# Designs tried in a protein design chat: VH-VL binders against o60147. Part 371

Target 1, 175 residues: o60147
Amino acid sequence: MLEKNKYLYIFRHIQTNQVLLSQGNVLKKTALFQLPYPLQKPVAPNGMRPAKLRKDHWVPLLKVEFPNESMFQSVFMQLLNYRKYRSVQPLTSDLLKLPIPVRRRKIMRQEVPNTIADLADILNKEKFPENSVRLQLSDKSDSEYADWPPSVQIDSEEIKLSRGFREKTTVDEAR
Below, E stands for the ipSAE of ESMFold2; O stands for the ipSAE of OpenDDE; V2 stands for 0.75 times the mean of E and O plus 0.25 times the DockQ between their complexes.

## First folded at step 17 (VH-VL)

Design vd5 (framework fv_patecibart; at its last look DockQ between E and O 0.67; V2 from the best seeds 0.77)
Fold by OpenDDE, look of step 17:
Structure vd5 (fold): chain C 175 residues (1-175), chain A 122 residues (1-122), chain B 107 residues (1-107)
Amino acid sequence: as target 1 above (175 residues)
Amino acid sequence: QVTLKESGPTLVKPTQTLTLTCTFSGFSLSKYGVGVAWIRQPPGKALEWLAHIYWDDDKRYYPALKNRLTITKDTSKNQVVLTMTNMDPVDTATYYCARLRFYDSSGYFDYWGQGTLVTVSS
Amino acid sequence: EIVLTQSPDFQSVTPKEKVTITCRASQSIGYYIHWYQQKPDQYPKLLIKYASRSFSGVPSRFSGSGSGTDFTLTINSLEAEDAATYYCQQYDSLPLTFGQGTKVEIK
């Protein structure tokens, strides 16, 4: 029996560039638990866990389609683990030598690339069948943040989700 | 497919300037997260980082050799050039260019050229 | 600069045996260490990045571990083709530095 396709959505915060993973195109409140506590290593200025989920502050980064639940779960859990691991590691000594504002800007710039790189690393490790995973990006140029294995097929079309976790409409395009 | 290739003179006289060119393909130095580095290896010895250049044209040099090194890039030609002045026999080594991939405010060399042996001799 | 000291400098190993190479940093560098393999008359190739992540195409017999100052590269079952010099390299701070290398030969 064929399993239903499963989708991984990744969103980024428009200001802090923090990243959230989602099993659907609508973020759940529980997704905020992916973010570090204020006392932990900050990922950006005010890169602490927000008290409330503001849907309008998040935009889609990419969508990954898996042919079955097993593949999805494996990649999803590994992504969380990779992020968690980074969050508990110390910053590089060179980064620590920089003034705080400069350091924060550098950290902000790397969250999205790091996540994309993690995804590629995980998929490379998993050795899935060729073209078994479909990747759709909001910005196709973001695919350049990593080398992708043959298991990944990158869509020619960009993701059509907008702020608020909905499909882009004519009104959205006019803004 | 990522490839890098070093080119330049294989023999240099003492006090002369070495100019090496790294020509690469399969990637560009136009987007965040990519750099190109020069690393050398004297015969039978360990690897030594010399310099690298970032996508935004920022540059880093080995401090002890900083006054002798210049690294530049031509993004349109997919080339990175290293110049090293006042060459000495001690600078005899295989010179490699490598792609520097950035991650978590750090980086690694994921692809390398075959290297070019440069001998400094009178 | 950060000094990386590898151990041992040299080892001769029988095929199918386990090989362990250590790299010690002069200061804590988190997980910002990478391992490279260089076969005779070849360019270095990336094996492990960030202490424990295998690079694409690297056989599963290669693994890395460690954090802080002590790191290990392990070849679970040595193959003849694994004869090479292995280097650790840090990117915690500039200048970038390499270990002195560990030469692995096949008995």
Scores: ipSAE 0.837, ipTM 0.916, lowest interface PAE 0.7, mean pLDDT 92
Fold by ESMFold2, look of step 17:
Structure vd5 (fold): chain C 175 residues (1-175), chain A 122 residues (1-122), chain B 107 residues (1-107)
Amino acid sequence: as target 1 above (175 residues)
Amino acid sequence: QVTLKESGPTLVKPTQTLTLTCTFSGFSLSKYGVGVAWIRQPPGKALEWLAHIYWDDDKRYYPALKNRLTITKDTSKNQVVLTMTNMDPVDTATYYCARLRFYDSSGYFDYWGQGTLVTVSS
Amino acid sequence: EIVLTQSPDFQSVTPKEKVTITCRASQSIGYYIHWYQQKPDQYPKLLIKYASRSFSGVPSRFSGSGSGTDFTLTINSLEAEDAATYYCQQYDSLPLTFGQGTKVEIK
């Protein structure tokens, strides 16, 4: 009866592959605080936080529909905790042998598969009813980054971009 | 459901080449995040990692054995093959293949085959 | 090469008692350590990944802790089926290495 949020949206940065979690299909500016390091520390292992949200740089990665808001809230908080736990760990010794720009790029490019693996790990530990969690991906092959429990129903149709206006570039500045 | 199974000879003479095949199902080795590794265990002894191959064909070998080992994959057949040359009685062990899950620049072995005992004797 | 030293090599424990297995790395390895259980005549099974994360289907009596060089696998209340050899494994740097194993028996 009650219409409460039961949807998790995960976005990917088109260039860096950084990941942001959202309750809606449009990111809010406050989502940037999920990135653990501020802009002023650009050499951080888990990438840097941009000064502002450029909505044309973030695309849907996956969408999850939960049976109810309580399950959504539990999984959402656990995903944030997994990210924080990972972000405070030392880098591997082999990774530290790489130049900082290369190291940073490799870390950010792992955010997509790491986040998908975290989601699956959480769902495998939760006791959700069979087929009660609907997962839709922008690229169905990304489901191969993890093993999914029987509670997860993977949608056969990929996510399409939301309808609406995108940020427009100013053509009058071109010469 | 993820499964792996080792196949190959169980008895090999010294100096011969051992070829082991890992046949797996329930996952693909063509996409990011997984590899297949070979780990052996001499009778009554600890586990020893030998080699692994990742989805992007990146291959890694235990340094002391690298000149004797070759690991390859055939993603269309869901197979990974280990070749070990110049076998010696000290190489007698149970040989396992295992799925290596890549996560956070590291990896762990989440699913293992039953293992195959390879005896090297004259 | 990173050496993992487990302690003790062998432990005989009364049922329901707490079991503690230690793994010490020869250098700091962050949280990049994983634990496996191998029962007699069986292949190894993953218990704990990344120091403290239980693998799916692992009983809650198993837990892991530690970071850096010192890691612990704990069995809160030992059951008869837990008699096995336990291994830690690191992937902080290649080559991948395992500890020498800790055999746990029921008294």
Scores: ipSAE 0.764, ipTM 0.870, lowest interface PAE 0.8, mean pLDDT 87
ESMFold2 (binder alone), look of step 17: mean pLDDT 94; pTM 0.956

Design vd6 (framework fv_patecibart; at its last look DockQ between E and O 0.72; V2 from the best seeds 0.00; counts 0 for: pae O 3.7 > 2)
Fold by OpenDDE, look of step 17:
Structure vd6 (fold): chain C 175 residues (1-175), chain A 122 residues (1-122), chain B 107 residues (1-107)
Amino acid sequence: as target 1 above (175 residues)
Amino acid sequence: QVTLKESGPTLVKPTQTLTLTCTFSGFSLSKYGVGVAWIRQPPGKALEWLAHIYWDDDKRYYPALKNRLTITKDTSKNQVVLTMTNMDPVDTATYYCARLRHYDSSGYFDYWGQGTLVTVSS
Amino acid sequence: EIVLTQSPDFQSVTPKEKVTITCRASQSIGYYIHWYQQKPDQYPKLLIKYASRSFSGVPSRFSGSGSGTDFTLTINSLEAEDAATYYCQQYDSLPLTFGQGTKVEIK
């Protein structure tokens, strides 16, 4: 029996550019535990972990479609591991020269490209069959953050989810 | 497909100014996290970083050569230009341009040009 | 500036043997080191980024490891086409610097 396709959604915070991984197009509260900073206010621009999940503060970055659960789980777990590994590594000497608030903001701005690069690296290593993974981006230009293996097919159509994880409407576009 | 190619004079006299142009394709220098660097290699020796320019026109130079180096970009033409003044025979080297990927306040050079040998001689 | 010292400078290896190249930094640089391969009369090519992450298209026989000051590039089973000079490069701080290179020849 062929397994059902599995979807990985990646979201970014509209202010801090922090990134969350999700199994499905709806973020769970537990997703906040992916963030490395303690629960404090304010959330932005310091990039701290919010106490509550505000769905309206997160927008879809990309959607990845896998042909089976095994491939999905493998990539998902590796993404988490990559992020965890990076979070415990020392910062560059140049970065350490910056004041803490400036440093934090700079790190946050790089989460999106880092995550995309991580995904590409993982997929390059996995050597999945050609065109077996489908990638849909909210902004097609974001695909330029990395080189993609032949296993990845990038959709020409951009993802149409808006804040709150619903389809974009004319009203949403006007905001 | 990403490609870079160096162009300019292959022979320069001492005290003259070297001008090299890097023409690239397959990417845009307007994209966040993208830069172009110049790296040289004297014959039979190791690689030496000279300068690089980022997508936002920020520039970095090798400190010992900073007063001699100028790097500029023309995003619309997909070109980066390096000028080096007061050339000396010691500056004889193969000059490479390379694409810089810059994330986490760090970066690497993922694609390189074939290089151009510049000889400084009277 | 950060000085990168590679070891050895040169080694001649029989095909199918394991090759190990080390790079030592003058100070701790975390995992912000990359490895490049330069074949004779060619331009350098990226092999490993950030100490252990293989670049796209790089054969699985190449791997990298290490953190802090000591790093290693490993070729698990040397192929004839792997004859080249290998360089480590740091991006912990400016100025960017390279190792002096390790030349690998085939016996």
Scores: ipSAE 0.103, ipTM 0.740, lowest interface PAE 3.7, mean pLDDT 89
Fold by ESMFold2, look of step 17:
Structure vd6 (fold): chain C 175 residues (1-175), chain A 122 residues (1-122), chain B 107 residues (1-107)
Amino acid sequence: as target 1 above (175 residues)
Amino acid sequence: QVTLKESGPTLVKPTQTLTLTCTFSGFSLSKYGVGVAWIRQPPGKALEWLAHIYWDDDKRYYPALKNRLTITKDTSKNQVVLTMTNMDPVDTATYYCARLRHYDSSGYFDYWGQGTLVTVSS
Amino acid sequence: EIVLTQSPDFQSVTPKEKVTITCRASQSIGYYIHWYQQKPDQYPKLLIKYASRSFSGVPSRFSGSGSGTDFTLTINSLEAEDAATYYCQQYDSLPLTFGQGTKVEIK
């Protein structure tokens, strides 16, 4: 249930650098629908959605803690809208001159900086109290993709791969 | 805080080679989608893009000036250098360096140096 | 090479009134246009990117619109500090080009 959460989790694909937004610390299969669906040329992006969710291919990019669920829901919806708006824009003339595989790789690689810039743009327009939104990154240098409002407190600790997004580390055996 | 500053000679003679250095701080030129550009503005005239260099050392030049321009970077020293050969009085302008943000489909300049006026006369 | 033509070249405007600046591209450039403000004897500063998206710290009185070949920058209530020259810039294709500028003065 999305309304119960005040945490935003953002994942990056280890090979393509595509981005998925999540309300939970583990990805659901339906998250793949955030990516451009396969379509014939030239109506939409060139079908850059993986066929299946491979959880071992998606690593933490960043985590955001909001003051409450209502603010989380507002920002989450706006992020999805920003991605949708960008996806329907025509490509640049220079990008269209590139071979399709090269073009596709460039478009996917843009998702990390675009998502971070979109998040900051949304937060700059919101009237949140100072230091009320906590941001934690896997790579602190990724904060350079945007200018952050006073409401954002960037955690000094990076997300460690050994801990990921999970609330706690477990050694449970799978059946 | 992002800053850029141009340095180099302010007076050169016709036919001489101009070397300008952009020293910047508050960002890394090794980050994807980041570049540094040189843009000039003749007195009272519009802005003219000259060249830019990307984080991955990819380079682009204004076509009419391509054989006169060389752009290089030193990421460890946060510097970008422009060399322009065979200077002429027409090249008298304020020269700016600016951070290029090109991680999306288009590129724009979000932070600029204060500029340096280069006068070419004998 | 894409030519950007701004209109008007010059405006003198009473404080608190609306300013509209037009930029026309010689071919379609989608929404790949950006706007800059240059005050006298200063370097340019980014105002709007991607036709309509405000840069950080830019006052809300500045807005942009348009797509294709026709773009506008609007200052909905001019303040004294807005006296400057405004430039549009495209990066749909190289070479990267700027408009010729529009100078705005306070009456």
Scores: ipSAE 0.727, ipTM 0.858, lowest interface PAE 1.0, mean pLDDT 87
ESMFold2 (binder alone), look of step 17: mean pLDDT 94; pTM 0.956

Design vd7 (framework fv_patecibart; at its last fold request DockQ between E and O 0.70; V2 from the best seeds 0.81)
Fold by ESMFold2, fold request of step 18:
Structure vd7 (fold): chain C 175 residues (1-175), chain A 122 residues (1-122), chain B 107 residues (1-107)
Amino acid sequence: as target 1 above (175 residues)
Amino acid sequence: QVTLKESGPTLVKPTQTLTLTCTFSGFSLSKWGVGVAWIRQPPGKALEWLAHIYWDDDKRYYPALKNRLTITKDTSKNQVVLTMTNMDPVDTATYYCARLRYYDSSGYFDYWGQGTLVTVSS
Amino acid sequence: EIVLTQSPDFQSVTPKEKVTITCRASQSIGYYIHWYQQKPDQYPKLLIKYASRSFSGVPSRFSGSGSGTDFTLTINSLEAEDAATYYCQQYDSLPLTFGQGTKVEIK
């Protein structure tokens, strides 16, 4: 009865471009624990963990369907590890030389590309069958942040949900 | 398949200007986070970065050589061109172009051309 | 300019044995270091990016580690095809710089 999860859901914050990974199509409050504290200097707002999960502030970025749960778990854990590894590093020396407003803007603009690049790097190293991993994006141009292996089939249809990944019912659509 | 190939003269006289063209396929330089760099290697010596250009036309040069170097791109032709003025015998090296990938405010070279040996002698 | 100093300059190693190559940076560079392999008469090839992330298609015998100023490339069981010169490269700060190289030969 319990369906084995083989879907990865990724959300982006509408203002800060912070990214959250989810095993389900609705974010849990505990997802906020994925966001690390700033390392050396605070870079608010995109450098700090929000006090509360505001589900209306997080929009779909992408969804991935894997062949099975085992492959999903492997990729999900690796993606979290890539993020943690990146988050504990100091900023580059060149970035630290920039005025704080410029530095903040650069950092804010990187998290989505970095996350998509991490996903592609992991998938390029995995031995998945051709076209066995389906990737759906909210904005298909975001696929340009990485090179994708033959195992990935990018869905021609963009995600059309405006908030979260929750499927609409006919009643909800009528209202 | 990502490929890069260097073309240009193999023999240049001192004081002349070297122009090298990197022609690539399997990617577009309009793609976010993509760049092309020039790196040289004198015979039997280590690699030396010269310049790079990113998808957004951000250009960077090795400081000691910046007055001798110009890097440009033609995205429609999948080409990047390096011009180096006032060549000297010490500039004899194999010249490579390589794809530069932007990640986390930094970058690395994931694919390289085969290189072209440029000899500077009178 | 950040200077990367590799050691040793040269190693001759028995097949199947472990090779360790170090790269020391003149200042802290976080994880912004990458490793390349250049076989004789060939162009360089990426092995490891960001200190420890192997590039796609790189054999699992290659690994990278380290942080700050001290970094290591390890080949845990040397194969004949691994005879090459290995370079580290930083992009913490421009200009981008490479180490002087470490040549590895098979005994």
Scores: ipSAE 0.791, ipTM 0.895, lowest interface PAE 0.8, mean pLDDT 88
Fold by OpenDDE, fold request of step 18:
Structure vd7 (fold): chain C 175 residues (1-175), chain A 122 residues (1-122), chain B 107 residues (1-107)
Amino acid sequence: as target 1 above (175 residues)
Amino acid sequence: QVTLKESGPTLVKPTQTLTLTCTFSGFSLSKWGVGVAWIRQPPGKALEWLAHIYWDDDKRYYPALKNRLTITKDTSKNQVVLTMTNMDPVDTATYYCARLRYYDSSGYFDYWGQGTLVTVSS
Amino acid sequence: EIVLTQSPDFQSVTPKEKVTITCRASQSIGYYIHWYQQKPDQYPKLLIKYASRSFSGVPSRFSGSGSGTDFTLTINSLEAEDAATYYCQQYDSLPLTFGQGTKVEIK
């Protein structure tokens, strides 16, 4: 029995650059639990988890297509773990020397690159078959934030941006 | 594939200025999160960070050597240049350039050049 | 500057044995530490980044652990090709600093 392809979507907040992982192309309210508690390492101004999911504030950052559930789950869970681990680490001593507004800006700018780097790191470790994973980015240049293994095929086409979700493409339906 | 290669004189006289060039490929020094660093290693001794330059031309130097070091980049040529003035025999070392990946307000050196041995002698 | 002290300075180990190298920081540096391997007459190569993340292509016998001030590089089963000097390096604060190195030789 052939398994269906699985899709990992990563969404970016349009103002804070916070990142949420999603199983599928529809962002669910439970995804907010991925964000750190206010007392933890801040990733946005005031470092607070929104009380409600405003889908109109989130846009797709990237899409990853996996050939089966096992590969998807492995990468998804590892990615969550990477984020969690990073969030509980103290800020660097040098960063702490900077004024709070500057520090916040630096942290906000790094969220997307860090997430992409995490994804690449995980995929490099997994050693999946060549071209078995398909990566599509909203901005193709974002692929340059990391080095990718041969298992990853980067799509030349960018994903169509939408708020809180992305419509399925004909290509997705055919797979 | 990422590659880096050091070039420059292998013999320098005391008090002279050393100029080393790092030529790299497989990445661009215009992309956020990328830098190039110089690290040296005296024969039989440990590694010593000297300087690095980021994509946005932000430069960092080892404080004790700051007055002697200058690091510059030419993104169009994929080159980073290090100059070190007033060379002394104590500066004899293998000099490496390496790619610096910026991550979580920190960084690591993921790819290195082969290094070039620079001997300071009269 | 942050001082990294490795232990031991030297190890002579029989193949297939476990090797443990420690790195202690003069102050807490979170997980902002990396490990490099330098074989004789070669350039250093990245093994572990951010205390515990293995770099691409690194054999599974290599692992890193620790946080704060105490860090460990472990070679689970030493291979002949693992004869090298290993360095820890921190990027919690400038200037960047390396440990003094740990030389691992094969008996």
Scores: ipSAE 0.895, ipTM 0.951, lowest interface PAE 0.5, mean pLDDT 93
ESMFold2, look of step 17: ipSAE 0.756; ipTM 0.867
ESMFold2 (binder alone), look of step 17: mean pLDDT 94; pTM 0.955
OpenDDE, look of step 17: ipSAE 0.867; ipTM 0.931
ESMFold2, fold request of step 18: ipSAE 0.771, 0.791; ipTM 0.886, 0.894
ESMFold2 (binder alone), fold request of step 18: mean pLDDT 94, 94, 94; pTM 0.956, 0.957, 0.956
OpenDDE, fold request of step 18: ipSAE 0.893, 0.894; ipTM 0.952, 0.952

Design vd8 (framework fv_patecibart; at its last look DockQ between E and O 0.60; V2 from the best seeds 0.70)
Fold by ESMFold2, look of step 17:
Structure vd8 (fold): chain C 175 residues (1-175), chain A 122 residues (1-122), chain B 107 residues (1-107)
Amino acid sequence: as target 1 above (175 residues)
Amino acid sequence: QVTLKESGPTLVKPTQTLTLTCTFSGFSLSKYGVGVAWIRQPPGKALEWLAHIYWDDDKRYYPALKNRLTITKDTSKNQVVLTMTNMDPVDTATYYCARLRYYDSSGYFDYWGQGTLVTVSS
Amino acid sequence: EIVLTQSPDFQSVTPKEKVTITCRASQSIGYYIHWYQQKPDQYPKLLIKYASRSFSGVPSRFSGSGSGTDFTLTINSLEAEDAATYYCQQYDSEPLTFGQGTKVEIK
C-alpha cells in the first residue's frame, strides 16, 4: 500500500519547557488547548495555558516520521493521554518538602525528558516494523533520555531551524 | 541490550567490609534519566533498597544503614560500587544491582542483574 | 517510612483463572508505585510502572490499577509461567520500600 508519510512535530517553550504536539510543521493556536490543568498549588507553569500562542517562544524539539496516518494517530493520541495521566497525579511527598522555587525548577526541567520518555515508551510497545519510524531531534543528545526500539531510526542530522520544520515531499511515494 | 552484573566476594566474615561491583552495558550513567541502585533480598524475605546513585552523582541511602554504606560510580568503566562496612550474619542476602529510570521526580527499576548471594559467617 | 502491605501473602490459583493482588500504602503515594515479578531463583522483572503503565514486553494479561493508598495487580488469565512472587514498590518518598511479596502458585 502506498501512503503519504505523516509527521509528528513536537515543540518546546523556551522559558517554561512546556511541550506541544502538532500534526503540522507550524504550531497552530489551538495547540495551546493541549496544556493540562494544574495538579496542585503551586504547580506551574506546566499546568497553565498561555493567553495566546507566541510562535517566537516555541522551538522545535523533535520530529517523527511515520509511514502512514494510522500509526501517527495512535502515537499522537497516546502521547496526549500519557501527559494527561501524569498531569493529574499529585507531586511526590519528597518534592513537596522542597522550597517552592526549587520545586518549580525541578518540575520544569523534567518536561522535555518526560515527554521523550513517553514517546519512547509508546514506540517500544507499538510493535512497528524495524526502521519504519524516523526520529529527528534538535539536540541529538536528547535521544539519551530513553531507550528506543528497533523500529526507530534516529536521524544523524539535527533539526537546524529555530522556527517550524521542513517536511519530506510525498510525491515520490504516491507512485 | 541493557545488562547489569554483580561481582564481589560471596563469603564474608562478621565485621569485615563488603565491596560489590555492578558492571553494566547498554546505557550510560553520565546522561540524564538513569541511576544504578543496590537492592538486597535476605533468604526467603522481601526486597530491601539499600542505595542508589544518579547520573549527576547525587547519592541516596537507606537511612538506618547510611553510616555503613558508600556508593560510587566510574562512568568511564560503566561500574557502580557499593561498600558496606561491619557486616553481620543478618546481612546475609542476595544483592542485586538494578537500573533506576528517573521519571516525574521518581523512579523505578527496569533492568536488574542476576544477583549475587553474600553469606556472612565465620 | 512508607509501609506497603500486600494481600494475600500466598495464593494458589487454577490455570486460566484471574489473580488479584493488592498493595496498600501507609500513606497516600499518588501513582508512584511499581510492580515486579520474581520467579523462583531469578531476579525481579518489572511488570507495571506508575500504577497502571505496563512495561515493554509484558503480556497484556497483566494490568495495574489504583491510586492514593490502594493498588491492584491483576493477571486476568493465569498461565503456568506466571507462578512467581509479586512485589509492589513505591518511590513517593525515600526510603524506597517494597511490599512483603505475594507468592502465586499454580493449583
Scores: ipSAE 0.785, ipTM 0.885, lowest interface PAE 0.7, mean pLDDT 87
Fold by OpenDDE, look of step 17:
Structure vd8 (fold): chain C 175 residues (1-175), chain A 122 residues (1-122), chain B 107 residues (1-107)
Amino acid sequence: as target 1 above (175 residues)
Amino acid sequence: QVTLKESGPTLVKPTQTLTLTCTFSGFSLSKYGVGVAWIRQPPGKALEWLAHIYWDDDKRYYPALKNRLTITKDTSKNQVVLTMTNMDPVDTATYYCARLRYYDSSGYFDYWGQGTLVTVSS
Amino acid sequence: EIVLTQSPDFQSVTPKEKVTITCRASQSIGYYIHWYQQKPDQYPKLLIKYASRSFSGVPSRFSGSGSGTDFTLTINSLEAEDAATYYCQQYDSEPLTFGQGTKVEIK
């Protein structure tokens, strides 16, 4: 009768800092369709949508634990909508004044902060119960990209996933 | 809890230099996406952006006042300082410092100080 | 610089009525506009960011909409505590600019 907890994983690309959402700690190929760019090569540094999912190019950004499916689905869909909306909006005039390579780099630098900010905005709107959502970050300092509502409990421990969506091993730590 | 507070002289003579200090807490100017801005408001008038400084020490100024303005930060002290030279009675206003949040190549001011009224008079 | 023109400059409204404030930009600025509330003798407070995103702690009666050049701040049911001057602000390009403000008084 008690609903099972649901987990949202967010990954970032190691070069382009593009962000993918996942319903679990394993990315599906279909996750690449979240990216706004057409399928082209090469993937980096231009921030293009890769033709194939390279698991070793993605690292965990954060993990969000929800107490039920309804909360998870709501936040997940809203995150997608926020990203979609942003992707179809015109760039700022200041950004357009920059050379294309500089502009691209600037946009890529914003993907992670923007996603984290989006998540916080969504959670603020939802007004979930206090400490009902658990947030784990690969880098705890990333929590500073946004103000979090009382519904969010930030874990003191960082997420321990590595490239390839596996737990960190001694070998991984040595790299 | 984010807080900002303006400090400095409340009375300045014409042609003198104004120096205002913004002391803040609850955040740092070392993290991406954070800045501190100065905004002023003449009595009974609208808000006017003057300058802001980002976490990476990038500085922006209102073009018409650029030659009169200097903004600096001391991250270790959680302070941002604004200097404005050649003050004139027209510069009489409440001066606010505010936190700038950088998002999507844009920005907004999410937290403000209470402001300090600066009167320029002989 | 981008000029923001608000309308109206002033309005007196009965409590529980709907309030609509418009902000028009001199050029298209996408959704890069923000709204602030300033009560008498107080500092401005952020209400809406990026045209339609409510800031933390803002009552649900406040909402924002619009894109391009025309933007709207709406108070669905005006409360007495909502008496204030409201400002729009753009960050499509520097210099950052504000609207001239809309003063809302309670009848």
Scores: ipSAE 0.684, ipTM 0.881, lowest interface PAE 0.9, mean pLDDT 92
ESMFold2 (binder alone), look of step 17: mean pLDDT 94; pTM 0.957

